# Designs tried in a protein design chat: VHH binders against q71dj5. Part 1

Every score and structure here is a prediction.

Target 1, 373 residues: q71dj5
Amino acid sequence: SHLLHGSPVNSLCADLIHPANYSCTEHSIQTKDGYILALQRVASLGPRLQSGPPVLLQHGLFMAGDVWFLNSPKESLGFILADHGFDVWVGNVRGTRYSYGHVTLSDTDKEFWDWSWQDLAMYDLAEMIQYLYSISNSKIFLVGHSQGTIMSFAALTQPHVAEMVEAAALLCPISYLDHVTAPLVERMVFMHLDQMVVALGLHQINFRSDMLVKLVDSLCEGHMDCTDFLTSITGTNCCFNASKIEYYLDYEPHPSSVKNIRHLFQMIRKGTFAQYDYGYFKNLRTYGLSKPPEFILSHIPASLPMWMGYGGTDGLADVTDVEHTLAELPSSPELLYLEDYGHIDFVLGSSAKEDVYKHMIQFFRAKVKSSSW
Structure headers, positions and changes below count from the first letter of each chain, unless a header shows other numbers; antibody chains are not in Kabat numbers.
ipSAE, averaged over its two directions, is called F for ESMFold2-Fast, E for ESMFold2 and O for OpenDDE. V2 adds 0.75 times the mean of E and O to 0.25 times the DockQ between the complexes of E and O.
Where letters were taken out, [cut] stands.

## First folded at step 9 (VHH; framework vhh_etentamig_d1)

Design M3 (at its last look DockQ between E and O 0.01; V2 from the best seeds 0.00; counts 0 for: pae E 22.1 > 2, grease 24.4 > 24.2, placed apart)
Fold by ESMFold2, look of step 9:
Structure M3 (fold): chain B 373 residues (1-373), chain A 122 residues (1-122)
Amino acid sequence: as target 1 above (373 residues)
Amino acid sequence: EVQLLESGGGLVQPGGSLRLSCAASGFTFSDYWMSWVRQAPGKGPEWVSGISGSGGSTYYADSVKGRFTISRDNSKNTLYLQMNSLRAEDTAVYYCAKDLSYGEFWSGFDYRGQGTLVTVSS
């Protein structure tokens, strides 16, 4: 609803995790390009002799670490993993309300927002993985959702990152966006809204901004019916508790950069899995090439175990695009296909513990040495 | 050569207060996050608190939040930890750490000082 409605004090640990009676500590890293990222380490308060393996939870676009804890402890993946003995780590990418710091820039500076998901992959995610690996002295388990999966695919093409990961579980996996069916997304891409926003001098996307709200309202009134906004941007979601939408809106969405949205729109328009396209001359200056370098899925080690959960009504991670990704991966991931699940159901669905997370946890446990359980 | 020199530790009764200091040299102090890390006897290191390079963002472990305050003075290259309402479980050697030490790819913390011992005992 609005910025202050039900807004919590200061941190994710304090807002959602301590009130649920879980252990939570706040941590930070500084990326090589100067961003200050918050991480949380979450554990059950029950008696325990030995902690399980580390798991990093990487949220998607317009989300943050709060998404893993917005439902009850029996429904939320973050709490469920902690209850199963995992050493749970929560990542928050730059620009979210938990990771709004930089060594020299403020969030009001345009340069603070000069990044896209490729930077989230190569700096934020890669360096979070390095941090966890260094602390635990063991390979880590990785969970990604939506944009968190693009980030994971891109980061795992880097050998030094992949060697620190024991296994990855990817919810609503995307690397190609050729078959996006969400109506408002298609309309915004067709109308070149990303180019218009840049031309107006905007550098961040904040859904609570009066100007952005007016722009979206104009698109909805002009030529399409946007009365169910969530469905229009993600496709149909079957399975989360709709009565909690006002509660979810107290925490989500989080800001992202305009450049990130533009990068995603490039992928939709061109069908590429590549670095940001700056245009001919700036590509030459930046990359030494007229076209941006591609990310090559076959560079991900064939030995890296992968698990993927995806839904038949997901308007962003379409089944056809998931199959394209699978065809290019060097290994055969374990698959969970849920015909009725949409994009949001995988993180907020009320039955996702039984439908999704039980299977993910079984996959992870199979990759852990018996001496560690 | 990076040097971190911790001071201000000592013996204190439960409920008491101490202020730790860390003098930093050998690097551009304001460019780096700084953290306090503590190690109790027979235990692994525990992160206590962190602060951004500018001092604009501060973070705390739950075990100390509301009781400890991290700060820095970039003009003096000095990091501080104000510790109030001390408890027996706060007994540890406290280390000043240069956070996010990406010069060493495999470590998130770079602590090189001898640390300063804090003992909370009745």
Scores: ipSAE 0.000, ipTM 0.111, lowest interface PAE 22.1, mean pLDDT 83
Fold by OpenDDE, look of step 9:
Structure M3 (fold): chain B 373 residues (1-373), chain A 122 residues (1-122)
Amino acid sequence: as target 1 above (373 residues)
Amino acid sequence: EVQLLESGGGLVQPGGSLRLSCAASGFTFSDYWMSWVRQAPGKGPEWVSGISGSGGSTYYADSVKGRFTISRDNSKNTLYLQMNSLRAEDTAVYYCAKDLSYGEFWSGFDYRGQGTLVTVSS
């Protein structure tokens, strides 16, 4: 099996942050739809005269907040931002091993998993932003990766959310997925894996599940080389330390919902940035329309500064789709294009500090108001 | 059936003013956010302005801030857009859009009208 067996993680602070000799506090918030989410606040231990502006890190699909801290302090964005004096906050969306709580539901309940990325955007991310804003009494800087950017785009179309954000940095920005090139993803979509998992009675996607492993293996058998699983699902990565894969597998991947995967597959098949498609009849019942409503990127305030980092070998955030996103945005984001960077390089690349994060930080600094720094 | 009918478009000179109206039916008008969206020839749709169900909150694209004013009359199920200091770049078909905001704050809209053409030209 090319899929992962890792030790369960219970506390991001305890597991990754404290051992690296950084300050970390655990926080908990409740979403409007009843989910309990974990946030971590991370800071350097050195004497600071004043805390910098708040930064919220939003992870991608099948990841959690741990992804920002899996490399050394010199290589991980979470630590780097802390060292630069930012007030670093780490989000963990529902379904991850850090955010598995609900006021009434258990993670063993199918209802617990009845959500997609739109819910992550409208509830999880929105509540995280609100929480940070309330604590910091300042607009926040938002960083997203992959699905984190999907969530960000969706959430930022909401004026009440956008007004709380000072600037956004989007790594591997996604609002469209119809030009995805990751081989295994294409195969999964082609074979209608989403229907298969539903037929199996699955409500969550957990790569540590035997059932899912078998299903994925069946997709690989005789069709493609899945030996390099990461490449097969993300595209080629140039700067990823492959020797650390086993270590990464202790922490990643995290679960997601079947409904979320189905929603992403809808994006791929339809080429839309829209709410969940329930089908003709249920759409009529839910939305009053046969098709789900689309998120309107132009609802994002043109005045909101945005920075985007994207790569030429990214099998998920394809350049064509990124250009589509840019065409629909009312603003002109600052762009960092790296031809040889892939999807994972932006969060786990060994050289990402110099190639990516330096530019991001410069962008953020330029947007910091004099009163907040 | 949800119906949105825009009116008030026309030809105006630069610097002129125009007031658009949108008559809404088929839903509880006051329960929903409403927006104006415009589409210029050869360009994608652009969000122009939004207003909350009660009318207490209004939002504008940067391109129209200070020039356009969105309002609504819930008693008449009508949305308005007062456009002042019009520019050539404001030339577009203007659509009234119903936001999917019932009970939740959703982005985008689930329905829009046929639109009304606004042409700003000397």
Scores: ipSAE 0.000, ipTM 0.238, lowest interface PAE 14.4, mean pLDDT 89
ESMFold2 (binder alone), look of step 9: mean pLDDT 80; pTM 0.820

Design M5 (at its last look DockQ between E and O 0.56; V2 from the best seeds 0.00; counts 0 for: pae E 6.6 > 2)
Fold by OpenDDE, look of step 9:
Structure M5 (fold): chain B 373 residues (1-373), chain A 120 residues (1-120)
Amino acid sequence: as target 1 above (373 residues)
Amino acid sequence: EVQLLESGGGLVQPGGSLRLSCAASGFTFSDYWMSWVRQAPGKGPEWVSGISGSGGSTYYADSVKGRFTISRDNSKNTLYLQMNSLRAEDTAVYYCAKEESFPWGEFDYRGQGTLVTVSS
């Protein structure tokens, strides 16, 4: 178990991509606010005369780019896209084990963890898109899962970002969270876990830490069955291979910031898609408003093709919230609804290739311009 | 060995119709998504249409949507493309492709193609 040996996972290419007999190169970029991010470029082995359009994969909360490659090449979206000729790029947001650098800060500095998903959207994702665009000289296909979709929605409200994107595919799309049904998440919100961790002086959320595990255990004790932790935090999954959980745990979860969790909890409590709420006084100082500014979904260009996959048993991306998102978008996304699919099924489901990814790929193919090849 | 053999191409006037066929062998046909791709002279390959193994799902490029219809007969291991309202810009060599064999990097798994010429 990689967990037992304490060796830092240093390279996604070396860990998961090369062993699967795919080409992989490591890239590093710097965000405007000083973070060093890792990207991987993945391709099928063999003589390719021409690379397809670039696809950027953006992972969700407590995950990293590795999540796109944890199953077999026939089951993992990263490999599948590569096999279909796409130029696959994998993003890793700040704080993940693959993106742990900063120009001046260390991960032991509290300032290193002073960010939320809005920063991931405005800096990490934006910079990744810019980097890919500069290298490929073509618009980017964007894939996001869960928090990756939050970031995508936020980033795409920015005209300069949206102009670099050819199409977006959003798995478990989230811009609203006020109808979350995942039991443990509801419990955490109800118990104000975010305040508890702050009170403990924590700046980082790391589920591999003893302290956080104890805290979570305390929330489960006498209140709910947390034996199936994954179900408790995401809802039920139909097609997830539970026998591989130990293997997944060698790679997942990845750290996030306390501030990010607080921001997500704000979304849940307030039912808003807005910047971080600092409270009345600090909002006035920071934004010049008593309430944080909202991200306006209608600012996403109506001309931007969007595809959304969402499930009926998703405890995080609830159908009601998805419908809210759809109502506010100026476009009409192509929709794939799977009644029995949960939150994790879309990224780690054993049958996701047939049920989800093929549809996504067909969507992308339809949007590929002949001049882009 | 995977084999794909396209047929049905030819010369047609604008507004005309053609039906392409692709005979597949060497694999379990019904287990794979199939696609049509085309390549016009001087242009790169363009995906045209795709169909699921069962035939329950079909997809089209924006350029052909509403004009082309993809279908399959799994009992005959045959893929079809009905092309209506043909335009000059539809002139290309049309290839049948297995799901893992998109022309964007692997020419080895597509057929030899059939030429469609739309001209007055």
Scores: ipSAE 0.016, ipTM 0.431, lowest interface PAE 6.4, mean pLDDT 90
Fold by ESMFold2, look of step 9:
Structure M5 (fold): chain B 373 residues (1-373), chain A 120 residues (1-120)
Amino acid sequence: as target 1 above (373 residues)
Amino acid sequence: EVQLLESGGGLVQPGGSLRLSCAASGFTFSDYWMSWVRQAPGKGPEWVSGISGSGGSTYYADSVKGRFTISRDNSKNTLYLQMNSLRAEDTAVYYCAKEESFPWGEFDYRGQGTLVTVSS
């Protein structure tokens, strides 16, 4: 397939990466179900002997590829990996500002939003990995954050995907959501806000919508302190620069589908790591089973090296759920536990280079195979 | 400014041991992560091991894990690599590198190297 190369102005390369004096090219792929996804390829302009191995960066919910570049080159993982000689690739899932196209559908069509994180795993992530594998003719290193880790776990249960991956580094890893402690998230799940949004006829979640703002405001009436909104949805974050929040809001959040939010709420309510639950009859038609099939973590190859960074104050990737994931994995991932780190600190923390990223880079370097000159 | 001088290489039999040293100057040694990188004849550079500035965290390539030990003495500005159970495939020039040098890293941040030959 032909790639749309040199995409129009208002791109990630133009907005964040070229101004920082890094090399960046825009790429696109078409998923099997017709979505047009943007990828960026990033490299340092400094002297290099040759290209290093490819690394794919997969963002989380309501984020996009911009998250890896919002801080300075000394603080942002995308720049740091490029400076260490990696061939950095940035993925942007369907529905984000960078990946808003489809071969036949418009973003105003409800069918454009008929997907959840399982489709992001099975189409978006799997096909981005395939694309990188084909371009580089080598296995890729995978980085995921938050929903990006849900997608990674699900995709890596598939043998054809796992065989294209050299190693995975997972920030705030999630496969189970039994122990979410973020207060506003608990409240929204308790009140069945996902169900109410469907009843209002919405197909996408866009936090810049006046209607969504009013719904969130009603949840805060007399029931919880929403003064620190970020804390209420992620738990405590120790270590990012809160004075930069206005700047971050120029780029994030990005939209996601209502169906994706519903799928995540199913995980919280049921404590399962499974495909979307359509209800008894549609499950039978779709899966041949009355209940949705589970993603089985032990199907991830024991030989696939994994590294996991997680925080003690993360209100979404709770330590108890991370330990549950570890118990079901067939291998023993290398672990970095930071007692004071929260969910956002792993991607926007001002000290994350020293506390997190240097450790991840050493893990990746340990897996790089020798080559001939 | 930055100067790195490796020593301790030589000829050793398979199964033997060597200890490499790297004398550092021109920077505040304890502030920086250090690594060992090696290059075998006819092959590209390979990262071997890394250590945090304080020495509290150590990392190893899978090919050497369990056999090699990285350490540092910040009072002497010296980095070490203890190599045990040496194999023929460990034959290479070993370089001391400042910070997290990538195997394809910059020339200015590594020393001149010390040759290790493992043969009967």
Scores: ipSAE 0.111, ipTM 0.659, lowest interface PAE 6.6, mean pLDDT 87
ESMFold2 (binder alone), look of step 9: mean pLDDT 83; pTM 0.839

## First folded at step 11 (VHH; framework vhh_etentamig_d1)

Design N3 (at its last look DockQ between E and O 0.01; V2 from the best seeds 0.00; counts 0 for: pae O 11.2 > 2, placed apart)
Fold by ESMFold2, look of step 11:
Structure N3 (fold): chain B 373 residues (1-373), chain A 120 residues (1-120)
Amino acid sequence: as target 1 above (373 residues)
Amino acid sequence: EVQLLESGGGLVQPGGSLRLSCAASGFTFSDYWMSWVRQAPGKGPEWVSGISGSGGSTYYADSVKGRFTISRDNSKNTLYLQMNSLRAEDTAVYYCAKDLSLPWGEFDYRGQGTLVTVSS
């Protein structure tokens, strides 16, 4: 069925980046646990004295690297960073349509989907950072959005990862989720949608599936209006062009694992920032502990410069949870608070260049080491 | 045509202060971010500071943070850099630049520059 397949998306370079008249090369890495991940390296066409510092763009849940390029070159962060001389790298986590391979497993194997965002942090993101660090022989700049920030916080608690990062810019930062206000998310957690999909034998979440769509519709029917699905799952967005949503659906959403959704629901229900909770006995087998180990935000080096952009209408990265994260960090991040911005506005907003990205670029520029001649 | 004219440079002893000015013309000044860039002898250009069009947001290189203050007067189409606690390593030609600069080491729409020399 056409609902089990997304719109044709072959190569990010070919579909979105080359047609916009930018340099783009496709790369791959193999994680230690066998996943084959796609990366793209993007640069502006034109004369350069020297390549600028590497920046890794890490997308969020149900997204992929395409999100950084879906708007015009004047509006899209990926193009804007390239235009400002950065050596732009685009990460695509396992399970997205760009990173759908494994050395021994097929995407039809349940074991292919046996991961959560902690594995995205500890393998995917950490190994992408290592790859960039090795190629550039310099520390990298990191950008994350949404789940990409969960992954970033978790990975940066690891000293060997943090030492490879010069600075991090986090859009819609998340460590805690116990104050989510997005109505459909609250409903799905209350109704135990994660348990329902396990009972149906599903191991991946793909919103192109008729069964999953109908299940979500039944959670809404008679309870709330879900016809604006994006608002119901993210909260209000002021500033992206809603008339383009059919175009965005040619590329997004991307699949994720059921286990990842279950892990996110654990964060919502328990208010924790921790590894996956398997239950008492399996936690003992897996971690040597009855409860999952927490990620300790104060283990992130205080010397690591951080910048955060967050919005007042974001129904996922709620201001209360952002403030909880800030209170636990050992550093004092530079902050950009935009009262009217929602979750999606930070990546697809038509005004985000002026409102968000120019501030991020100045933050990064302040951390770049001078050169000598 | 964009024109930028820097002034206010000179000789100063370590620990001293200078205020640089940049007169802008040929564009709607308040619509654009502005930057200060410097180039020391034998080195490539170094971004020093930036300010939003309204003046509401300011940014500084770590090497000058706490010592330099960028400001602008949109009614006079003028950009300023207050330089306090000057050090020998601040010796450079200082340029103002329109908008965010292109690639590291290159800055677009800069003026002739003004020389700042910090020595005892």
Scores: ipSAE 0.013, ipTM 0.546, lowest interface PAE 9.0, mean pLDDT 87
Fold by OpenDDE, look of step 11:
Structure N3 (fold): chain B 373 residues (1-373), chain A 120 residues (1-120)
Amino acid sequence: as target 1 above (373 residues)
Amino acid sequence: EVQLLESGGGLVQPGGSLRLSCAASGFTFSDYWMSWVRQAPGKGPEWVSGISGSGGSTYYADSVKGRFTISRDNSKNTLYLQMNSLRAEDTAVYYCAKDLSLPWGEFDYRGQGTLVTVSS
């Protein structure tokens, strides 16, 4: 089973960027709620006359900034953007092996893990954008994948955040999840895995934990084939090099919080794009409402340029849900639909450079102001 | 209002069997992990068994594994614990708990309990 343990990861610069012969610097920022996040700034080596516009990369669930650099420099989006002259910034959300810091808490404290994707959006992503904006003195190009897109949609509903973003490119865009088709995800939701992990006293989801691996295996046993874990959890991928799985497992997956998984399962079960549901009484106490407030996609400025890449075999970002997102957006995003592409193909696909990133880069270049390019 | 009402406890001889029930109301029963916990006289609470909302996944403490069976009927909003091959050490008040988190000892709701006494 590919659910098993990966090797520890060092710093992103040291592990993946410097060995590939690229420039990389480590940065640290503090969120309003006290988390210490790591960012990396990546550039091509060689003399450049002018620095390009800033691009922020936001990873998905159970991943970190390393996912943008796991393939060769010719295949990885992080390197490709750097080669095209962009000022590449890599975000790492709280709980990942690159962002384990907090001003008062440790990763062994349950309070450290008391967050969901809404906190990643309102604190982590917002702070990253603010930081880049302050350093670059220019609006930011935003790239998100999977959960990174959930965060982006939520954050962009905030006028202050949206004003700092020049354009957004969303890979496997998610604001709705009620049409998820990935078999293992459906099984996890059906079996209430989120409640099981809570009952076991877990506050984080770490696939390097023996307990969690056994729990997931128990969900598969006698019911489905989970030997191909990637397919079971994301749907079929066409262009993913399966021979590299062992290598990927040295870096992936990264931890997330149990509360975040619960929030995602709420999205799946309810078909809503809303804040965390604490239940009737706690919602009244927290929100002053019996139901959690929704994020309103129409609050994203219509003037904000958006590009979306999505696939026909994506078991998480289902086409029906993507269409729902598009219907609620006030803008008309530029769309790239690839019928044979799955969820992971957009970040680790061997042919993604030509099939996906080329179009993304073209989109960004078209939106770059003459003074910034 | 959330309510959990345990029943089925009583006096039984060693080697005997009992079936406990927990009637749940005031919430969507099928959406929650349910557990049985017990507390023996002079001892702290002990987790006994847990079951997922759908009933598809079950877990047991080592002390009761192979002897106890947890189940649920979501159509009746009822949790069950079939206890076989009972031992003196199984004597305790048994509680039904909603969304219990161990080892932290946190739970959303717990019933009043039902007493199980195993004695010759």
Scores: ipSAE 0.000, ipTM 0.266, lowest interface PAE 11.2, mean pLDDT 89
ESMFold2 (binder alone), look of step 11: mean pLDDT 83; pTM 0.843

